VH-VL binders against Asparagine synthetase domain-containing protein 1 (ASNSD1). Designs and how they scored, part 1

Scores and structures below are computed, not measured.

Target 1, 186 residues: Asparagine synthetase domain-containing protein 1 (ASNSD1), of Gallus gallus (Chicken) (q5zjn0r2to187)
Amino acid sequence: CGICCVVALSSQHTICDYFSKDLHCHLRRRGPDSSQQLIKTVSEPSYECFFSGHVLHLRGLMTPQPLEDVNNNIFFWNGEIFNGVHVGDSENDTEVMFRHLALCSSEADILSLFSSLRGPWSFIYYQASGHSLWFGRDYFGRRSLLWQLSNVSDGAFCLTSVSVNSESCNQCQEVPASGIFKMDLR
Unless a header shows other numbers, all headers, positions and changes below count from the first letter of the chain; antibody chains are not in Kabat numbers.
F, E and O are the ipSAE of ESMFold2-Fast, ESMFold2 and OpenDDE, as the mean of both directions, binder to target and target to binder. V2 is 0.75 times the mean of E and O plus 0.25 times the DockQ between their complexes.
Where letters were taken out, [cut] stands.
The coordinates of atoms that the task and the answers printed are left out; those that the model quotes come from them. Centres of patches stay.

## First folded at step 5 (VH-VL; framework fv_levilimab)

Design w1 (from v5 with heavy chain S103R)
Fold by ESMFold2-Fast, scan of step 5:
Structure w1 (fold): chain C 186 residues (1-186), chain A 119 residues (1-119), chain B 111 residues (1-111)
Amino acid sequence: as target 1 above (186 residues)
Amino acid sequence: QVQLVQSGGGLVQPGGSLRLSCAASGFTFSSYYMSWVRQAPGKGLEWVSGIYSGGSTHYGDSVKGRFTISRDNAKNTVYLQLNSLRAEDTAMYYCARGYSYGRWYFDLWGQGTLVTVSS
Amino acid sequence: DIQLTQSPSSVSVSVGERVTIDCKSSQSVLYSSNNYLNWYQQKPGQAPQLLIYWASTRESGVPDRFSGSGSGTDFTLTISSLQAEDAAVYYCQQYYSTPLTFGQGTKLEIK
């Protein structure tokens, strides 16, 4: 599944100023008829996030990504839950995980949720009220998630599950499987 | 046998304290979210507090700062410490098991313990 | 806080009849395709028991005469072919957001 998340932290530049001539720029050019793309613009604190994803079918229902709730939280899930969270035969892993995250009220709750999971997974979770971006991979790193750290010093940050067809992603590196990461967007 | 057995209720004067206990058996207690729900005589149900397996807690506005929920996973027990009790806290208190991680539909309930706050 | 309002507050019906109990939420409890609403039954002198979760999924062991329906803000519990043992107070409950809230209850009396 294809996941792309780009964060621009500088109000002097928009998210569009950080797109290269590679796949990220191509994804932006898909136009307004794409239901797989979201842009979150926040003025206080000032930042802009771009989210793009693919339709995912794991258990029960086929779920388009990214998912967004009524509280403006955004979620990507690439994985399967074998244990740690109850998923019924007709339920969707992505929707179940997203709802559990929405009910977490502290960082400890979020960490406890993911530490209990068994199965391969990677995720990206934007928490609107906390102005935070959460992401990570399972203990064994079985699902792909890459970050591009060089853009952080320029006021931009990129997460993606796909790196095969881009020359500019020579600097993309696997997110370490050892932890769950939080980026404060304030 | 899957069950929740409660204890610790009683009669107490306003301003007093009580500790309620709820002992679980027949299931993996440490995997479940646990809650306390109360019911004043002749009235409806009111959610009081909840606790995740890892210890993170939530409270209803009417009890925040006065009640403390805690758990001992090694003893398969959840507790509710009631402090600064008021006449309005008079109720039957139930402990209830929720599904893990945000699924707060309660499929198993204790028998209830009565708390009476009166002079 | 999400407020749940039940209607009617009480109802008296005969064995074999059908009854509907409504629950109205002050805001939507629908997220994606799922309604975060439960129904409980409380018989005199007993703890509540789960009847229905996800607005329409019947709990294991609950008779087929109980069914739930609705979406978003308007929900209904239906009991067909009432039995004497169904005399109880029925509560809806939302788990869409904290604090968790219950409806005020509907008392069902069997004639």
Scores: ipSAE 0.006, ipTM 0.480, lowest interface PAE 14.2, mean pLDDT 76

Design w11 (from v5 with heavy chain S103Y)
Fold by ESMFold2-Fast, scan of step 5:
Structure w11 (fold): chain C 186 residues (1-186), chain A 119 residues (1-119), chain B 111 residues (1-111)
Amino acid sequence: as target 1 above (186 residues)
Amino acid sequence: QVQLVQSGGGLVQPGGSLRLSCAASGFTFSSYYMSWVRQAPGKGLEWVSGIYSGGSTHYGDSVKGRFTISRDNAKNTVYLQLNSLRAEDTAMYYCARGYSYGYWYFDLWGQGTLVTVSS
Amino acid sequence: DIQLTQSPSSVSVSVGERVTIDCKSSQSVLYSSNNYLNWYQQKPGQAPQLLIYWASTRESGVPDRFSGSGSGTDFTLTISSLQAEDAAVYYCQQYYSTPLTFGQGTKLEIK
């Protein structure tokens, strides 16, 4: 299992153009009540994002991803925090990181948060109010995160922790380690 | 030695201005949130302002628009510019180190700088 | 803004006694099992000193007699066996949201 995020930046292109039409029409019928798959359609500015994840099991704790808060932000976390942020034995890393991101008021704060973390990690963070997609990997690239940059003619951007299928990810590349990236969706 | 050393302060008339400085040593200053907390004579603690490691600033309701917090990471110093001072701003002003990246618990404090606003 | 109310406002106790100081928040400061509440000690003429963070975690160097408990809106600082040097004003503080706020303080006098 893995995580996937696809962004279509124009109403002329929909998520159904990049995946099976049957699957995406099925997901739209389910609507935002799907716990492992979400579609965000924004009209002003115009874009559509698809998020799909798997259940994360940490000892006795199971947390489905993606995580969504009351402000429509969406978060994926694949990692372990050794230092830089306090996480207790019974706490969920994903929820703790999500809360810390909500406290960030500027881009510099977000960059500072991730630069302080020790341990293996990768993340995807959709910031609804800022119409921004943030993502990155730890300094040593210990957790997988792949991007597809070559499908510009389809108007899509794709992030995944594993290939959705090996054929479709022939053009996938690892997101550079030690980089935090921001995509403006306006 | 890990410490915060404050300077500035003094007596100023209502409507005047003053700049407080807090010089840090013994730790990686740029990685920490910094804050100013004040205490009027015989009263409790009041949070005044904070600056994140990334530079984002926040202010208490009573000082917003009059005070400005800033930092110079090359000099390991945080500043508080006090403008349009009122008699009610008379207090001991402390600088304090917050734990980095979303944690506002203050594990290191400066010695304090007295600001007196009086005619 | 989140308001923190401490009780009692002052207390006088003997060396060796147990004392509890309460802090009540106007709204919950709990998120994802973390209580965003700290406790400080301020002795006369000195800057405040951190005692407890995350409601119950004792700061390095703080004696075992100090402990914090509670969750959500109701928090307690306990000193299990008072020493003379514990005479001070104690403050709770939240950082769940800005502006950061402190309780009004509890003055602890010995004897």
Scores: ipSAE 0.000, ipTM 0.479, lowest interface PAE 14.7, mean pLDDT 76

Design w13 (from v5 with heavy chain Y101F)
Fold by ESMFold2-Fast, scan of step 5:
Structure w13 (fold): chain C 186 residues (1-186), chain A 119 residues (1-119), chain B 111 residues (1-111)
Amino acid sequence: as target 1 above (186 residues)
Amino acid sequence: QVQLVQSGGGLVQPGGSLRLSCAASGFTFSSYYMSWVRQAPGKGLEWVSGIYSGGSTHYGDSVKGRFTISRDNAKNTVYLQLNSLRAEDTAMYYCARGYSFGSWYFDLWGQGTLVTVSS
Amino acid sequence: DIQLTQSPSSVSVSVGERVTIDCKSSQSVLYSSNNYLNWYQQKPGQAPQLLIYWASTRESGVPDRFSGSGSGTDFTLTISSLQAEDAAVYYCQQYYSTPLTFGQGTKLEIK
């Protein structure tokens, strides 16, 4: 499994204005195998995103999260696929899911992909060309995913798999189960 | 018991139309990306069209605007509607299962349906 | 579109020999440690059969004399000890991007 944090900000704010030391501590302790951090700054449209992840053990290859492709898309996956496919030890469910998302030509394809999955899952997908964050969790909410909706004055949006005891995280709530969400960063 | 059974081919005149059908059994049809692949006599394989479970469709450059892929998940069937047929569309048409949650490859093929376009 | 070029176009070999078929892609089909490249076998009068997926993973039921190798743009299908029933046309195929494309095929004949 993987543990994730995403913070999306408009360019008039800085990542450090919303960063929590408590959140860092919780993510590090929950993901002892690997950690990776990325910052994406986009000038037009103007926004900045922070991505932080930890990886425990993945089917097939040990792959650090977040995953990033040649088109600057970013992906977090925390889940298991219980459909009857038997894959080789070299295959990685996270990589397969990420590639499929990149090949989806419509929003309906993305929704269809996640709706067809069996097993526990949650994901976060940054689509660079669309300037969008996609995220969600399975119908039964078997994998944690929390969001903090932005205040008008802050312009910040936060997604995390771990809740922390701090002012900013006190406003975190579970992302509704069975929902696939898209946030336009434009 | 996992199989694809095709029907609907035949002889048609240029400008004519045909509908090909591919009935699936033994697996969760709605979870798979289905494709059509054709092969002209003595030639190689050419991907024609694909459809996701959500209904989104993709086409090879040579058939865009003339062919339509569709599916009926309640009937476990994928269809290919061939319109404005030309002599160069003469081929064996295969349906194939090309999407799974662990990999994207054509691991199951129908027996093929011959389409002949001639006067 | 991604173009796949196979070589040789035709080859004749004896039973028990090793044969290799090459597939060259016009652009890389490697993404996040996975090569989006498959190999198929087609015998006369039959639909194609999947042999290898993800460039090197053998499909269930396929004899271990068949193996795939390569990465990025250069791929090889190897048959380590040719059998009479291996006479067929072999195709590589990429699923890295649409439109999906196949190589032109390699005809394998047994002497």
Scores: ipSAE 0.006, ipTM 0.492, lowest interface PAE 14.4, mean pLDDT 75

Design w14 (from v5 with heavy chain Y99W)
Fold by ESMFold2-Fast, scan of step 5:
Formats: sequence, structure tokens, C-alpha cells
Structure w14 (fold): chain C 186 residues (1-186), chain A 119 residues (1-119), chain B 111 residues (1-111)
Amino acid sequence: as target 1 above (186 residues)
Amino acid sequence: QVQLVQSGGGLVQPGGSLRLSCAASGFTFSSYYMSWVRQAPGKGLEWVSGIYSGGSTHYGDSVKGRFTISRDNAKNTVYLQLNSLRAEDTAMYYCARGWSYGSWYFDLWGQGTLVTVSS
Amino acid sequence: DIQLTQSPSSVSVSVGERVTIDCKSSQSVLYSSNNYLNWYQQKPGQAPQLLIYWASTRESGVPDRFSGSGSGTDFTLTISSLQAEDAAVYYCQQYYSTPLTFGQGTKLEIK
């Protein structure tokens, strides 16, 4: 049960360089195109992103992630919308949020969307046209999201929801609940 | 009472300008995105412009560079500034409320404002 | 831009009859499990009124004789047991991408 996003920003470093395990390089070679794993390689500007989602099945119900739209935007959602955005009786929170994000034309719109939400949540949003990675947690920090920023291989960045095994990631820290973050991938 | 009341239409010569207004009441205006939709006499509906709650704007291809949408949340009003008007801009202009945060289905409409561009 | 084509452009039907109006999209408006397609009713001299959103969800207050169906690129609005007050022009609209687009409209006349 968790989500992972890894970004390699250097043209000399790839996702395979970040992961020393054969499994990850094997998956890249095959080009996994599933609801659970995606790899995006961009040449100009130069970066590579790996997205992986693992979600519990509850009696056949599943929430496959990451989601990707026809414009190559990618979204992870771990939360519930109590109000602030209209969700119809048959609609999925993740799909509704993702489409609202796709309609936002400015940073102010994205910030307004999340600042008005009620309920527990965390998200990761890759915006292909803007070459930007957005992420954050609800006001009370009720859903976990961790980042790794220090002394990693030059040019790598990691986001993950796995909070139980902090000892296996000495550089991992909770993403502050004090704001929504944007990372420019250019 | 949940309502949109429009004003500002009229007869104008080609190349002229008009500013349309749409005053909202009965709901939290600042939380909703707003749109303008027009309809030429005897023709179908054409989306003209939209403005998100945060202020970002979008325009239909036929009006880009000539029309400007804006809003004043303190006055609960959305505006459409029409510049460099052409005969083909003659239409009934409706303002419409979308749901908050970019929902594009329009559940509340103004009564419409007629714009006629003629010499 | 996504183009929406409605058929028929005009239809005349008697009270109590069933009528169907089709809307075809030039590309899919389905994302994951949701279709970004609305239906509106416009009576002469009036602003349009929302009937159906998400292709098949009836707006509050809309009679159950109105129903929407379809997915991807092909959509249908059905009016069962037509009433005199249903005489209007009906429009489909997509909100999958900007610019937002409407179909050309279907005029429904009661005999």
C-alpha cells in the first residue's frame, strides 16, 4: 500500500542509476505501461520520472494509480473530499480531482483548488506541459507523504507515502503540511 | 435567491467596444468559476470565455485577443470586455455559473444580454 | 478542438411518444470512468437549462422521462412519454478539454 515518485534531473543520471536493483532497470527496459507503474523520459528539458502505485484491494474494489490522461499528466491521490469540490454520487474522488487540475491554467488556480478542500488528503501531480511536479498534504497532515532531498546522487529526488519504515530511508522527512509545493523540472 | 443578472448590451458599430456585466446573488460567488456563452440569431450556442475562481482565463478561438473576461469578487460580478467588434459577434450573450474549482457544467444562467454589431 | 455533431437537426413528435437525440464527438470525451458530456434544454426566448451531466446523471428537478446514455464518442439523450412542455432545442456539450464546445442543436417540435 503506497506510492512512489522518483525524479532524475541530470542527463548523466537515469532512474536505473538511482535504483541499484535489477528489477527496476528490467521494468524500464520493458517500458511498463500499467495502472501501477509509469516511466516518463523527457529530453528537452532533460529529466526522467518513475511513478509507482500499490493500493489495497477491498473485496474486489481497487483504486489503481497512478492515473494518466491523454495530455501525459500523471496523478496520485490518497484522500477523501468532504466538500470544496463537487463529487457526484457515482464519481471517483481521484478522477474528479485530476480533471479539475487539468483545467487549471495558473498556479493560483491550483493553490485555490487545494486550499478550499476539506477532508484528509495527499497528492502528487505531474504537469507535462509545464514540466512541473506538484505535491502536498492536507492542513492537518493526516495522510503521509515523505520526501528525500539531502545527499542523494546528484540530481535525484524522491517522494513516497511509505511512513512505517523510516529507518530504511535515513534522509526521508515528512513533507510539511504548511503548503503546496511545486518542483520545476527544467 | 440564487440569481445572475446581466447588463451592458446594445447596438454598436463595427470596430466598437462594449462591456457586459453579470451580477451574482444568493451564493458564494468567489468560490465559482464563471463563463460567457453566446448565441447568434437563429444559431447554436458558442462558448466564449471562462474565468476560474483563482482568476485564470480561457477563451474561444474566435475571440482571443479581442475579448477580456474579468471578475470583481467584492462586487460579486463577472465582466466581459468586447473590443474590435465585428458583425459576426452579433449575438445574445449569457453568463453562466460553473461549479467551484473548474467544473464546466452550467447549472445557473443569466437572462442574456443582446449585442448587435451593425452600421 | 473537439467537434460535436447532433442528429437529427430537427424532429416533430406527438405527445406521449419517445424521442432520441444523438451526439457524436470527434474524439473521446471519456477519462477513466467518466464521460465529460452535458445536455441542455433551451426554450424560445429563454436561457439554456442543464438537464444531464456526466453523460447520464440527471440534474436536480429534471423529470425522470429524461435520460442520457453512451460513452466515449457516441451519446444519446432520450425523452420517454414526451410532454407538450418539452418543445425546445437540445444541445450536447463537452467539457473534456478547452475550448468548450456545443453540438449544433436539435429542434424538437410537438405535433
Scores: ipSAE 0.006, ipTM 0.513, lowest interface PAE 12.5, mean pLDDT 77

Design w15 (from v5 with heavy chain S100D)
Fold by ESMFold2-Fast, scan of step 5:
Structure w15 (fold): chain C 186 residues (1-186), chain A 119 residues (1-119), chain B 111 residues (1-111)
Amino acid sequence: as target 1 above (186 residues)
Amino acid sequence: QVQLVQSGGGLVQPGGSLRLSCAASGFTFSSYYMSWVRQAPGKGLEWVSGIYSGGSTHYGDSVKGRFTISRDNAKNTVYLQLNSLRAEDTAMYYCARGYDYGSWYFDLWGQGTLVTVSS
Amino acid sequence: DIQLTQSPSSVSVSVGERVTIDCKSSQSVLYSSNNYLNWYQQKPGQAPQLLIYWASTRESGVPDRFSGSGSGTDFTLTISSLQAEDAAVYYCQQYYSTPLTFGQGTKLEIK
């Protein structure tokens, strides 16, 4: 699965600028079976987020990404849960993790949830009420997650799971495997 | 033998304080969500508080700001500090073992500790 | 907060008969094909004991005569072929969200 999240924190530069850079075409090549796009525009505080996911259709079942709940939270998951959280025989890991994140009332709860997990994982979680973007990858970095910070003063920011050539991503680097990150979008 | 053994409790005046203890044995205490559930005489069950294996805490609305749950994994013990007690806090207090993150069903319970708040 | 309402509040049945206890939730406790609801049995002077979790999974050591069913907002605990030792108060509980909440209880008496 290929995932992308792009954040524009200023009204001067819109999320559509990243579409015109053919970023979507790169994600489509990595996820051939389906794609889903979601744009969140918030005026107070002012920011835009673009989410795009690609899902393989395996055995007559698939989990579309990103997931969005009734509270406008958005979640991407690329991983497997071996323990730390109960996953029933008919459940998928993405829905279970999204559900548990919705129950977290503090930053400590979110950090505790991910520190208890075993297995390979990476995630992106947009928390609408808190205007926050959470993301990270497992301790051994077994699932890909890259960040690109185009202009720190403008607030343009990109997260992606796809490996692009070095010529296409001069400012891309692996998200450190040692932490869970929070970006405040206020 | 897997068990939870409770202590503390007793008679206290309104506005007073008590600390309840729940000592675990026979299982890996540090891996479990621990909870306190109370039951007023002749009434039903009310969830009071819970603490994750990692230490994050949650409280029922009626006790927020007055009760504090904590744990000492080296001593295999969970505690409930009761402050600013009111007559309606009179109840049998049970500690119970659950599983972390969404598996909060309680398969092991302590024997209960009676707390009586009376003037 | 999620409110759980049990019915009946009290029931009296004979040994060998079937009884059903219902639990209604004020909102759905279904997520990803799993129902975040369990059932407890409490005998006088004792702590509660887990019977059923995930709405229909029987706890280890619990007799086959106990079964749970339902989904979303409507749940049922069934006890077939009642035994004298089944006299107790039965509680449903949701763990879909905090605060965790219990039903008001159903008192089961054996004639």
Scores: ipSAE 0.005, ipTM 0.489, lowest interface PAE 14.7, mean pLDDT 76

Design w16 (from v5 with heavy chain S100P)
Fold by ESMFold2-Fast, scan of step 5:
Structure w16 (fold): chain C 186 residues (1-186), chain A 119 residues (1-119), chain B 111 residues (1-111)
Amino acid sequence: as target 1 above (186 residues)
Amino acid sequence: QVQLVQSGGGLVQPGGSLRLSCAASGFTFSSYYMSWVRQAPGKGLEWVSGIYSGGSTHYGDSVKGRFTISRDNAKNTVYLQLNSLRAEDTAMYYCARGYPYGSWYFDLWGQGTLVTVSS
Amino acid sequence: DIQLTQSPSSVSVSVGERVTIDCKSSQSVLYSSNNYLNWYQQKPGQAPQLLIYWASTRESGVPDRFSGSGSGTDFTLTISSLQAEDAAVYYCQQYYSTPLTFGQGTKLEIK
């Protein structure tokens, strides 16, 4: 399933400067012929986030990704919940997880939620009020999630579920399956 | 190459049971949504059941509580257990592969297995 | 449950002619610019074969004379120049919500 998140932390580096046509094309080819795109521009603190995803449906009704709530939080889910959280036959894993994240009142709650999950998964969660990006993948690393570390200090930070044979993605690395990561965008 | 091969089926009395099997080869079975679709003689297609790569199951309204779909990823096989069979369950049963990225379009079908329910 | 109604129920057309098959949904199957509708072809004695998915995307290996169009509740499958081997029953199918449902089918006969 295809997800992509790009965070531009420099006023001289925009999402348009980073985003590869090849990467976008590969994400679309791997999934259903559909995608959602969101751009969040924050002036204070200064950053810009680009989110792109394909429709993901593992249970219940079709749900577009990324999901966005009334508080401007954004969520991507690529996985299946076997245990730890109940998902009904008419429900989608993505919306169920997003709903549970909304019930978390602290960083410890978020970590506890993901530590209780069984099944293959990877996720990206943007928390607007906290100006933070949460992401990770299951203990065994069964679902793909890659980050691009090159040019990140002055440029963009990229998360994606696909690996493409392009200049940009030649420097992509698997996100370690050792834990849940939090990036402070301030 | 890439194929689904079905087995099971047969003649059974009303109230009886049957187990259908669908063996996959040539692709990463564990990544795909699998489904059963049936067709009564001379009639159209009816979706029966589906199972996601993670094991979550869904059923058509006419078979809920009577049929059980399951999968064995080590054997690359999906099963459909038919219980409390009725005359109206008489049909050709097809297994079909769904696309792994959350789309329920069926690009690969088995050859079909006939189930006949009669006295 | 979403009901799909196809028209016509049957049609006879000559080789080389254009034919259209319509599928009407009881409710919209459009969500976030995506139409959750497929088309299948079933020849006598054979399993169905996927022709079109996402309302208008042609499956690999399907001849370009087949095309899908429409959005929301009204969809059309078009065969631009009929060949003898196109004699079959055609089905639309929605995957917007469970249970998945099929249209009743359109039987296409060649004169």
Scores: ipSAE 0.000, ipTM 0.464, lowest interface PAE 15.3, mean pLDDT 76

Design w17 (from v5 with heavy chain G98D S100T)
Fold by ESMFold2-Fast, scan of step 5:
Structure w17 (fold): chain C 186 residues (1-186), chain A 119 residues (1-119), chain B 111 residues (1-111)
Amino acid sequence: as target 1 above (186 residues)
Amino acid sequence: QVQLVQSGGGLVQPGGSLRLSCAASGFTFSSYYMSWVRQAPGKGLEWVSGIYSGGSTHYGDSVKGRFTISRDNAKNTVYLQLNSLRAEDTAMYYCARDYTYGSWYFDLWGQGTLVTVSS
Amino acid sequence: DIQLTQSPSSVSVSVGERVTIDCKSSQSVLYSSNNYLNWYQQKPGQAPQLLIYWASTRESGVPDRFSGSGSGTDFTLTISSLQAEDAAVYYCQQYYSTPLTFGQGTKLEIK
């Protein structure tokens, strides 16, 4: 599974200014079964978020990403739940985690949810009502998640599950393992 | 043994206050969403309130502003503070756990605590 | 708020017979591929006990004669061959959204 999220915090720039053909091609090589794109544009406060996901089929069942609910929240999950949250026979990890996040109104509960999980994981969660972007990776860093701030695109922030060429990357680095981060988009 | 043991019920006057306690044992309390569900004599079940491990709370419409749910993870206990009690709050109050962190059902229930609001 | 209506309110059946209890939701409790609808059994003087979750999954230790079915707004609890110990009040419950709500209950009496 490959995921990419780009946040443009400047009204002078658009998501198109940050999207690269090379990055898109890299994600397609990693996740050939599915590719979805979603853009959220908010005028007040002013920001634009781009989400792109590549997800493998679940043995005849497909879980496309990103997921979006009726409240305009967006979720990416790259992982497997071994313990900490129950997943039924007909459920998939992404849907279960997304539903649990909808019940979390405090920062402490979001942190508690992810810290209780056993298994490899990384995630990106856009919380529309709070204008917040949440992201992180498991305690041992078993699933990749990288962040960078583009010097070329003032005010842009990028998250991806795959590394780019170091020469073309504006100093990409791994999101710290077991760190759950919140970015205020206001 | 996995169990929930309740205490704190009783007879109170209208307008009074009461605090219910539910002590958990035999499982990792801090990993579970906890709820209170009540049942008036001879009536059905009504969800009252719920609380996540970190303190996020939810309330049923009939108790918003009057009841407060809280928990102490170090003591493995969930509480329900009942304020501004009315006759219609008379019920058996049950605490219940969600099977694992928000798994969408209540698989373990306390024995119940009777609250009677009467003059 | 989501309202759950059960039918019948009461039913009396003999040991060995089949019984069905229906639960109708005022709005869909289906999210993606799963129905957030549970069934509980409450015997006189006891706390409720979980029977079925997610509309059709039996809780561990629940006899095979209990089964759940349905999707979206219409759900059914079936007991295929009643035993004397099944005399109880049965409740459906939704976990789709807060406030969480229960049906009014169905009293099952055995002749």
Scores: ipSAE 0.006, ipTM 0.527, lowest interface PAE 11.6, mean pLDDT 77

Design w18 (from v5 with heavy chain G98E L108Y)
Fold by ESMFold2-Fast, scan of step 5:
Structure w18 (fold): chain C 186 residues (1-186), chain A 119 residues (1-119), chain B 111 residues (1-111)
Amino acid sequence: as target 1 above (186 residues)
Amino acid sequence: QVQLVQSGGGLVQPGGSLRLSCAASGFTFSSYYMSWVRQAPGKGLEWVSGIYSGGSTHYGDSVKGRFTISRDNAKNTVYLQLNSLRAEDTAMYYCAREYSYGSWYFDYWGQGTLVTVSS
Amino acid sequence: DIQLTQSPSSVSVSVGERVTIDCKSSQSVLYSSNNYLNWYQQKPGQAPQLLIYWASTRESGVPDRFSGSGSGTDFTLTISSLQAEDAAVYYCQQYYSTPLTFGQGTKLEIK
C-alpha cells in the first residue's frame, strides 16, 4: 500500500513546519488523483493531520484511499479478511471494515474488532469525534506500517507503509506487530 | 453469479461517436473499480480506461481526450463514450471488473462488443 | 509507462509436453513484497480469463499444471503436461501503475 499520515500536535506549528522543503513538496503535491489527499485542521483541540494515499514514490493502482464518512472519520486499509468479519462475495473489504468501525461505540469494541481478524492487514483510522488516531498491523506483521518516533518529540508524528525518500529515513521503525495503537490528539 | 453484459457496439464512420455500456450484476457494483480493455485484430490487449469506485478516471495515452469513462451506480452500469473515432480504434472492447482487495487483477470480463470504424 | 515483452511470440507443442512463456518488464513491478504481475489466457473467440496473479498465485479453478514464477522484472508462466484445451494466446499484465499494460502475447498451438 502507498499510505502516509502525518500529525502535527503543536498549536504553534502546522504540518509544513515539520518537513524539509523537499519532503513537504513531495507529500503535498497532487498525485494523479487529488482526492487521495486530505488535510484535517482542528482548532479545539488544536492539531492538524495530513492523509495521503500516494506516497513519494510510484505506487500500484488500488482502492481509492483515504475513505471519509459523513462524520469526518478517515480510514486506510491494506489487507485481506480471511476470518473474523463477514465479507460477502460481492463486498469491498475496505468498506466492510469502515462500516464495522462506525458501529464500534467504545475503545474495547475497536480492539475486539481487530483482534478477531485473520489474514494480512494494516490500517490507519482517524476518529473525528474522539480526536483519536488508531493504527496497527496483523499479528505476523505481514503488511508494512512504519512510524517515525523522533517526530513525536518535536510535536509531529508520521505513519507510512513505505520509506519516505531515497535519503535514510529519520529513524523509521516498523510498528510492532499485533499491537493496536491509539494516539490521543487532544 | 457475477455477470457483465455489454452492448452499444457497431459500425461507425471516422470522426463519429458511439457509446458502449456494460451492465453489471451479482456483486456490489459501487465498490469495484471497472476498466475497459480493447483488442484490435492481430494486436494484443490494450488497456483503454479505468474508473475507481469513487469516480476518479484514468485513460491510456492513445484515447486521452477522445474517450470518456463514466458509471451510474444506481443502474450498476459502466459506460465508455467514444468520440472522434479513427480507423485504428477498430477493436473488440471488453469491460472488466478490477479486484483490489489486497490483490490487483481483472477477475471477470464481459463478452466483448465489436466497434468497427470504417468509411 | 511500463513495457512488458514476452518470448516466444509463438510456439507449437504436442499434448503432454511442457512449455514456458517469459515476460520481461522494463522496470520492477515489486511493491511491498508483492509482484503486481498477472497472467491471462485467451482462447479463440473468447474474452481473456485470469490464470495467475501476484506472479505465482493461481486463480480459483485454474488447473495445477499452470504455474507462475519470477520477481521484479523477469517472470515465467509454465504449463506442464499440455492438454488440447490449452491452445490459446497468453498475456502477462502489470498492475503496478497506470496506464495498465499487457505483453504482446504468446500464441500457443497444439500439434
Scores: ipSAE 0.000, ipTM 0.465, lowest interface PAE 14.9, mean pLDDT 75

